# Ledger of designs, part 8: VH-VL binders against Protein broad-minded (TBC1D32)

Target 1, 124 residues: Protein broad-minded (TBC1D32), of Homo sapiens (Human) (q96nh3r1119to1242)
Amino acid sequence: GIHPVYFCSTHYIEMLLKAELPLVFSAFHMSGFAPSQICLQWITQCFWNYLDWIEICHYIATCVFLGPDYQVYICIAVFKHLQQDILQHTQTQDLQVFLKEEALHGFRVSDYFEYMEILEQNYR

## First folded at step 20 (VH-VL)

Design j05 (from b01 with heavy chain S52T)
Fold by OpenDDE, last read:
Structure j05 (fold): chain C 124 residues (1-124), chain A 121 residues (1-121), chain B 107 residues (1-107)
Amino acid sequence: as target 1 above (124 residues)
Amino acid sequence: EVQLLESGGGLVQPGGSLRLSCAVSGFTFSDYAMHWVRQAPGKGLEWVSAITGYKGRTYYADSVKGRFTISRDNSKNTLYLQMNSLRAEDTAVYFCAKDWRYGPWDRFDYWGQGTLVTVSS
Amino acid sequence: EIVLTQSPATLSLSPGERATLSCRASQSVSKYLAWYQQKPGQAPRLLIYKASNRATGIPARFSGSGSGTDFTLTISSLEPEDFAVYYCQQYSDYPLTFGQGTKVEIK
């Protein structure tokens, strides 16, 4: 599989998140943990237990065919998917538990292709 | 304050066309999927169509596939529904609804007041 | 598609009484079930999401329960403004589908 070695910069994910989803970025800082920790968890596990098998395959295929940087773009896309949830769970102070335990229901990689292409164009 | 305002409804003959618009305000439009949901007179709610925040995907109910086209202009904060080949059974109040997410896989947290489309000869 | 069946079709009650509405899915929707309230001539309003979470601004007298295929909306004590039609909606799978609605009317 695609190894997390391509996710070599914790600053890169934070930079993208700050630029693309500033409210989410702030939520992480308020909660006291880094978004890169969550991204590393997702990537290391290939989104196992977070996405269904079909979406995992889509994730892997996307990274293989479009490049390893899409590991990061997928993570940003997932944060975009979860934006309102993240803000809610920041208020209830259970954001870390939410991100570690909840499946990414309704997330389809294909729904975010255009968004990820924009990310690639702006940050490659 | 979130506001959704539908327009474009009216009377049209069978086989005719109509374009609905939904002007939105009070939130970042491109961050959320948008939906059209309709309600025939005296009937329940029926999901019609959905579009992701950046037009990545569109979804349609089988009853309208090939006839309706959902689109959006994020620069104008406006959602559209192009309805072609209209049928009598398309008669309904059409609501635009905001999805909780960028993808169209969640609840509708805000709704417009709807616009009436009447298809009749 | 997933079919949602609501019962009863009509519920006649008096103010102050407890209302219990049922929504049954043809297949499991896990917890991805929402409830809406609609008054005549108005847009639907979100009441409950993820089966049991109250939407912002929704009074505590509204509560949702259930998972899988059987769900319940409860209004602990009906207020005059609660007489309306209630719809359940699943977002577990496409297409998104609604129940046929339950009308809560004054007795």
Scores: ipSAE 0.907, ipTM 0.951, lowest interface PAE 0.5, mean pLDDT 95
Fold by OpenDDE, fold request of step 21:
Structure j05 (fold): chain C 124 residues (1-124), chain A 121 residues (1-121), chain B 107 residues (1-107)
Amino acid sequence: as target 1 above (124 residues)
Amino acid sequence: EVQLLESGGGLVQPGGSLRLSCAVSGFTFSDYAMHWVRQAPGKGLEWVSAITGYKGRTYYADSVKGRFTISRDNSKNTLYLQMNSLRAEDTAVYFCAKDWRYGPWDRFDYWGQGTLVTVSS
Amino acid sequence: EIVLTQSPATLSLSPGERATLSCRASQSVSKYLAWYQQKPGQAPRLLIYKASNRATGIPARFSGSGSGTDFTLTISSLEPEDFAVYYCQQYSDYPLTFGQGTKVEIK
């Protein structure tokens, strides 16, 4: 299965997010909590209650076939999906609640395959 | 300031082809999915097609599948719609619209003024 | 596809009056419904998203409510510039679909 060692890739997540989505990274800083904490929650729960069953299967399949590093790339892709929402909820000072309680509506793993491939090429 | 400007509309005969363009500015083009939405004269809005920010996925309404092709050139900040095998029922004002997200599954927060496509013999 | 039915087709009111527009979905769209305003010869403008959230720059007199299959757009007190056609749109499932529109005209 997916090895738990990748749950501890906090520094890699932080570095990648800072480089790829600097506005999102700054939003987290302003909100006073780490993006890696959210990623850890997503990964640990296998995105249960965040993604529907089909997308969870796509997530797992992606990690199995393309490699465990895609756990991180998926998280970055999700942040990209949520970029405008994150900025909006930073202004209303409820970013943490938003990220922990709201489902990732409209997120399709397949929409981000090309993006994740670019991430792999640039940061792996 | 976000701006979307459609062009390429005009009169075309049934079975003909036309290519629409949408020039965008005021935001990072590649970060957002883009859509085409059309409106027949005196009628409502109809979603036509969508494309993700990096062209990884395209989506089409059943009414245009196999005939229309959506594409984008992020280096030129331009969205395209290649329309082939045009029919009279394709007559409409075609709007380009910006999605809220990178994926084309949300609201349209910005719209162009549209370009008129008339399919008639 | 999810069919959105708006009512009434035409709403004739005077400035200052309250306008209530309905949008009904053929199946649940949860809260993933948007409202747009369109004036003749102009592009649509986003008013409401997620059923009840006003878009940036939208006056407080516009409000949205509802969930599941029944949604309402309310204009608490009509201004002259509010007379237009209003569309609801769901983004719960593909394909994205719109209602047929409600025309708010001056009485």
Scores: ipSAE 0.899, ipTM 0.949, lowest interface PAE 0.5, mean pLDDT 95
Fold by OpenDDE, look of step 20:
Structure j05 (fold): chain C 124 residues (1-124), chain A 121 residues (1-121), chain B 107 residues (1-107)
Amino acid sequence: as target 1 above (124 residues)
Amino acid sequence: EVQLLESGGGLVQPGGSLRLSCAVSGFTFSDYAMHWVRQAPGKGLEWVSAITGYKGRTYYADSVKGRFTISRDNSKNTLYLQMNSLRAEDTAVYFCAKDWRYGPWDRFDYWGQGTLVTVSS
Amino acid sequence: EIVLTQSPATLSLSPGERATLSCRASQSVSKYLAWYQQKPGQAPRLLIYKASNRATGIPARFSGSGSGTDFTLTISSLEPEDFAVYYCQQYSDYPLTFGQGTKVEIK
C-alpha cells in the first residue's frame, strides 16, 4: 500500500504543479502518466542517479533544516528546471523515457532557493 | 517573437562606471536565467555573468568579479549590468543572452544585437 | 576552467564543399556542448545543442557529433550564407567557456 505521507504528497504535487507550471502539468496529461509518479521515484531514490552527490546532500540538508514540505518544492523546482525540455519531449512522445533516464544536469538546489521560498509562502 | 535589446554602451575613461540595460520581450522573463557575454574587437566570445530567474543567485567570470554586478527587474522585463572600475581590457561589445533554463546551466537560445563599451583615456 | 580549443583557425572552402570543424575540451564536458554561428556585425546564433541536436530552424546540412572531449561540427554542403565564424561552448561546468572560434571563409 501507499504510505499516507506519500499519498498526501502526491496530491499536493499535482495541485502545486497545476498551479505553478500549467504547461508542464498539461504535458504530463498528454503523455499519459502522472508527474507525481516521477516525483515519487526521485524522492524514494533520494535523487540517486539524477543528481550528483553535492546536490543530493543539498537536497537532504534542505529537507532536514527547512522541513519535509521542501521535498515537494524541490520536485516542482526540478520541473521548472526541465520545463522547456518537458515540452519538447512531449512533442516527440518520449517524455517518460527522458524523465526516467536522463540526469538532471545543471540543476542546483541553491539556484532555486528563492523560488522555493515563494512556494512556501504561497502554499504552506 | 523573442527580442533582446541592449543599451547603455558608450565611451568611458579607465576607472569609470557604466550601466548596461537589456530590455526583453516575447517570453516570460522571470522563468529564465539571463547572461551577459562580451566580445572584444576582433576577438572571440567571453562569458561575463549570469543571474537566475529571480534575483537570488548570480555568477561572475573571474575577470569581472568585484567590479561588475548583474541584476534584473522582472516587473520591467529588464536585465542590468553595473560595471565599475572599468579597464581597457573591458572594451567589448556586450551581448545579453537568454538561457534555456531558469538556472544558468544551458545553451543561449537567443541573443541581443549587443552594445559597444569602449574604455579609453 | 574548461578550455575549448577549436581547429582549424581558418577554413577556406568553396560553396558546395563539406566543412568539418573541431572543438576539443581540456576535460570531459560529457554531451553539454553547443555550437554558434556569428556573421560580421551580428549576434551569435545557436546551431547545435547537447553536442548533436539542431536548434529550431537550423538547416539539416548542419550536424554535430562527439562526446567527452572531442566534438565536430559538420556542414555537409556549404551555402553562401554559411561563411562566418563558428564557436563551440561548454555548459558542463562554471565558468561557461567558449572556443576561440573557427572562421569559414570563401576560397
Scores: ipSAE 0.860, ipTM 0.938, lowest interface PAE 0.6, mean pLDDT 95
Fold by ESMFold2, last read:
Structure j05 (fold): chain C 124 residues (1-124), chain A 121 residues (1-121), chain B 107 residues (1-107)
Amino acid sequence: as target 1 above (124 residues)
Amino acid sequence: EVQLLESGGGLVQPGGSLRLSCAVSGFTFSDYAMHWVRQAPGKGLEWVSAITGYKGRTYYADSVKGRFTISRDNSKNTLYLQMNSLRAEDTAVYFCAKDWRYGPWDRFDYWGQGTLVTVSS
Amino acid sequence: EIVLTQSPATLSLSPGERATLSCRASQSVSKYLAWYQQKPGQAPRLLIYKASNRATGIPARFSGSGSGTDFTLTISSLEPEDFAVYYCQQYSDYPLTFGQGTKVEIK
């Protein structure tokens, strides 16, 4: 799929998470599991085994037409989708296993377009 | 403590309009989808409408599409349902409910107490 | 639209008995099924999500099972506060739909 972008660094992801989802940021911090680890896995696998085929196509199209930084914005949207689940799985080993195995049921890229446009405005 | 409080129900004639409100507290309102679900007297639950967490997409049951409009004001932590062209079949208790997710595709973890709408001549 | 059919419509039992409630879907909903309890004049409350997970604060006597099209809610030993109407709800596909309810009442 889509090649990881050079600004998908631990620092950039953590800055966005802290600003946009402070409770999720705190959960990762307490667990010792870096959010960039799961973001890199999602991006390099093009969300294979996480999203259904139609949503994978929508992810790819979004990044091609709106820019490669949308790879990160989609990851932030996925963290927003999983926010309550992440807060429940604050244990280090349990959170990491959950995130690596979680199917993203109910995640639709189109539900997040307006949100990701705001992320682009604020952080690009 | 999460709290959802509906208001604006009442008696209205067929063809009339009514606007319901749901005041919300105890969570970051803009992060979660919200729903309206109704229950006719002596009947089961029927999903009516949903709106995504930010100010985004709206969804409607076929029975209300074109007559009802869901909206939210995140600065006031308030969900709305504008009901137009009301019919006797719209008579129900209307509940607001919080989705587990930003999109409206999961379980409802919190419900309001409901507000009664009666459509009668 | 996915139709959920609950059976029986009414379940008349005594306190201490085991209640078994069924929900059948017209299409597979995988594990994306929730159960709600509703007492008269009250809002529904979430009991079970993802077919078998208890929601926060729900007593262990409530359990859920099933996947695909056939689902069961079991109350292992009925308490007086458990006499209510129970609804299943699928969240696999749009639109979200509910079963018609099973009333659990005192015999």
Scores: ipSAE 0.580, ipTM 0.857, lowest interface PAE 2.1, mean pLDDT 89
Fold by OpenDDE, fold request of step 21:
Structure j05 (fold): chain C 124 residues (1-124), chain A 121 residues (1-121), chain B 107 residues (1-107)
Amino acid sequence: as target 1 above (124 residues)
Amino acid sequence: EVQLLESGGGLVQPGGSLRLSCAVSGFTFSDYAMHWVRQAPGKGLEWVSAITGYKGRTYYADSVKGRFTISRDNSKNTLYLQMNSLRAEDTAVYFCAKDWRYGPWDRFDYWGQGTLVTVSS
Amino acid sequence: EIVLTQSPATLSLSPGERATLSCRASQSVSKYLAWYQQKPGQAPRLLIYKASNRATGIPARFSGSGSGTDFTLTISSLEPEDFAVYYCQQYSDYPLTFGQGTKVEIK
């Protein structure tokens, strides 16, 4: 089963994604795949095999120092990073494979600090 | 249709300053990192600088660090490059380029036509 | 920085011929390599991304292959409009870097 903390996070992710990245949100609905499920996978594995060790450390440090809500903000930031890719893979009907098997190349937590701060201010 | 239009190029003396602008349209400006790429006359392409979708992070080539400043005004859909302490080797056509992502670590899917900067005494 | 070396410097061919351009990286860039076409007095145009994916609107005669350090751009049958300079670009690591370019000219 899904832990209650993760359950609350999934709803928060869905709500936030719909508000911030409506095209991505729509793409997930079209593909029949829930964005919160991939976020849960990322978080549960601490982004292992998706981010390099340095960025994993940045992820952990961010959550420790700025709060657990940043787990969600980072997921949204990753979706923002992947926005155009998600739209493309929705058209080719391989979105699930793309999200589950491809590394998050070029994603740097530090590049999205400003964006995540905005998320925190707007949705805290 | 995506459009990138550079301006502000011209002739300057060594040690002088110049500010380039790039007006964009056809996409949500703040969702993508933007870049400056230059090309010296008869030479290849050289990445100069990048900025994330907002203003949180900037990147510079070693050749321009401390002299150039990249910035953006998302309310005006405009990218800027402030160039100080210009050198003869800075002479080039400066292109504005759109990144595929919010972060500046991917391909350039759209380019402007460029603006010529000539540094000469 | 990652240095990209393109070869040959100049490729002289006739329309209808096959063009093969090489790009070699000083270290692995995985699949994060792009190819651009630039005609005189024009801005570069994206042709290939992720080593082998054709950008939107790019004719099928353009194809990319390779991974790691060795990459190839192939034009199966040159059209008159294909004579230009071609650049490879890596986005695996900072700073972003380009190859020195290969000029495809009419024989």
Scores: ipSAE 0.902, ipTM 0.950, lowest interface PAE 0.5, mean pLDDT 95

Design j05 (from b01 with heavy chain S52T)
Fold by OpenDDE, last read:
Structure j05 (fold): chain C 124 residues (1-124), chain A 121 residues (1-121), chain B 107 residues (1-107)
Amino acid sequence: as target 1 above (124 residues)
Amino acid sequence: EVQLLESGGGLVQPGGSLRLSCAVSGFTFSDYAMHWVRQAPGKGLEWVSAITGYKGRTYYADSVKGRFTISRDNSKNTLYLQMNSLRAEDTAVYFCAKDWRYGPWDRFDYWGQGTLVTVSS
Amino acid sequence: EIVLTQSPATLSLSPGERATLSCRASQSVSKYLAWYQQKPGQAPRLLIYKASNRATGIPARFSGSGSGTDFTLTISSLEPEDFAVYYCQQYSDYPLTFGQGTKVEIK
């Protein structure tokens, strides 16, 4: 069986992504895999190999001080960061490879604090 | 079609102030970081300032820190650059440019035609 | 800041010829380098991103290569409309920086 926390997180990610980034959500559907799968991969390995050490520390600190829900908010923020890339790679049919193999260059947790606060206010 | 249109340029004396605007259309303004990039007459391009999509953070070149302020009004699809304590070396065409991302860490996929700022006594 | 040095400063060629422009970074920028074209009195136009990817609508005669510190923009066969100034730009680190530009002029 699927762990309840895992299940709730996947549904929450899907719901939030659909609401906040509908084009990205649609892109995943077209590509045939779930965005929550990518998010869970990021979360389970603490964004290792995707973010540099400084941003990993920022990620952890954010989750510790602001709450575990920010794991999801950060994932949504990352999708927002990658929105145009996701759309492009959907057209070239290599979205999965892109998301699994490319580092999240230029993503700074601090750049998305305001956005994540808005997410928290709207979906908490 | 993406459009960026700068305005507010003109002649100003050293020490003076000027406020530039950039009206945008053709994309969801708040989803992307915006930049100001300037070009002195006959010179190359110089990054000036950046702002994230929802005003989360601002960034400035050392040459303008403390003097320039970047801001945006997402309800009006407008980017601003408040320039204070202007110097002769600030004379340039100022371009507004769209970032590829919400965060200002990527390429500029669209540019305006620019507005000329001349600082002279 | 990361300094980008372009060479040559001016490249004089005829239509139909191959143009090779260089951009060197003072430190590694990985592949986070873009190329822009600017014609007199016009806004810059994005040509290449991530060192080797053509932007949307850019003709196939434009190509980019390189990684780390050394990058090249190639125009396989110059068209009359290609005579302009070309800038490289890194987005590996803040502040964002441009090269000083290479002018491609008609011989």
Scores: ipSAE 0.905, ipTM 0.951, lowest interface PAE 0.5, mean pLDDT 95
Fold by ESMFold2, fold request of step 21:
Structure j05 (fold): chain C 124 residues (1-124), chain A 121 residues (1-121), chain B 107 residues (1-107)
Amino acid sequence: as target 1 above (124 residues)
Amino acid sequence: EVQLLESGGGLVQPGGSLRLSCAVSGFTFSDYAMHWVRQAPGKGLEWVSAITGYKGRTYYADSVKGRFTISRDNSKNTLYLQMNSLRAEDTAVYFCAKDWRYGPWDRFDYWGQGTLVTVSS
Amino acid sequence: EIVLTQSPATLSLSPGERATLSCRASQSVSKYLAWYQQKPGQAPRLLIYKASNRATGIPARFSGSGSGTDFTLTISSLEPEDFAVYYCQQYSDYPLTFGQGTKVEIK
């Protein structure tokens, strides 16, 4: 096993979300459900029950090799993955249930490496 | 409203090349994966290629790998398929399709109307 | 790769009848199955995703069920516009694959 990565600042997550995914930021703001609440759950559980084992290993390896800031970049990538779902579930007013209970089907860390490199370049 | 408009189909000789375009509107193009799906005359649907959002990681069906190149220009909201070393088996209507997600592993919620590629001598 | 086999190949029915279309996967796809409708000369359109969820704007007469390897699309009362070819598609595993189609035609 690998140790869980530490939780990053909630303010930093919300700042990046507002800059990168303003519609997702607005959806959380309107719902009264904080993005950091779900990010805390994802990070502290190493995405257990959200990702399959192979992708959990990719998440852990990415954070170990590229540094702890990547746990934030991966959360932003997950929000980008879920963008259309978040907008839909804001409409139906079940966003919190959706985020806490649904698997992250189709999320592959490797699909987002180029995106996360851009986040690193722009915000680090 | 979401629109996908393919162009660039036509008649081409075996071994030839052709580039397809798909102009998109009505969504933030760089946030979503895009696909090419083809349908040979009188046949079913066959997935061809996909590209992730942003600069794009690419994926190909075995039947086209090494011959076809998918790409995107986010500043022009345009998806491309460069088709080289064309064979008779590549004759089909080619559709572009939008993925639900940034990565190309979900449902296709919007499709273009297709462009016909005929590979014949 | 996951092979999807649809049955029957052709379903000849009259308006108002119930249509039942089957899709079987060669290995489990969990709930990650979509259904598309395609009319002649047109693009496919998404009907059902996650096996049972109707896409936006799809009439209530369309429903999907199943999980794992066996899936069903049901049209509870056929309308004239429903005579088309229907495809299932799995998005559980690479590569994405489609069934061969079921044609629903007027009797």
Scores: ipSAE 0.534, ipTM 0.849, lowest interface PAE 2.4, mean pLDDT 89

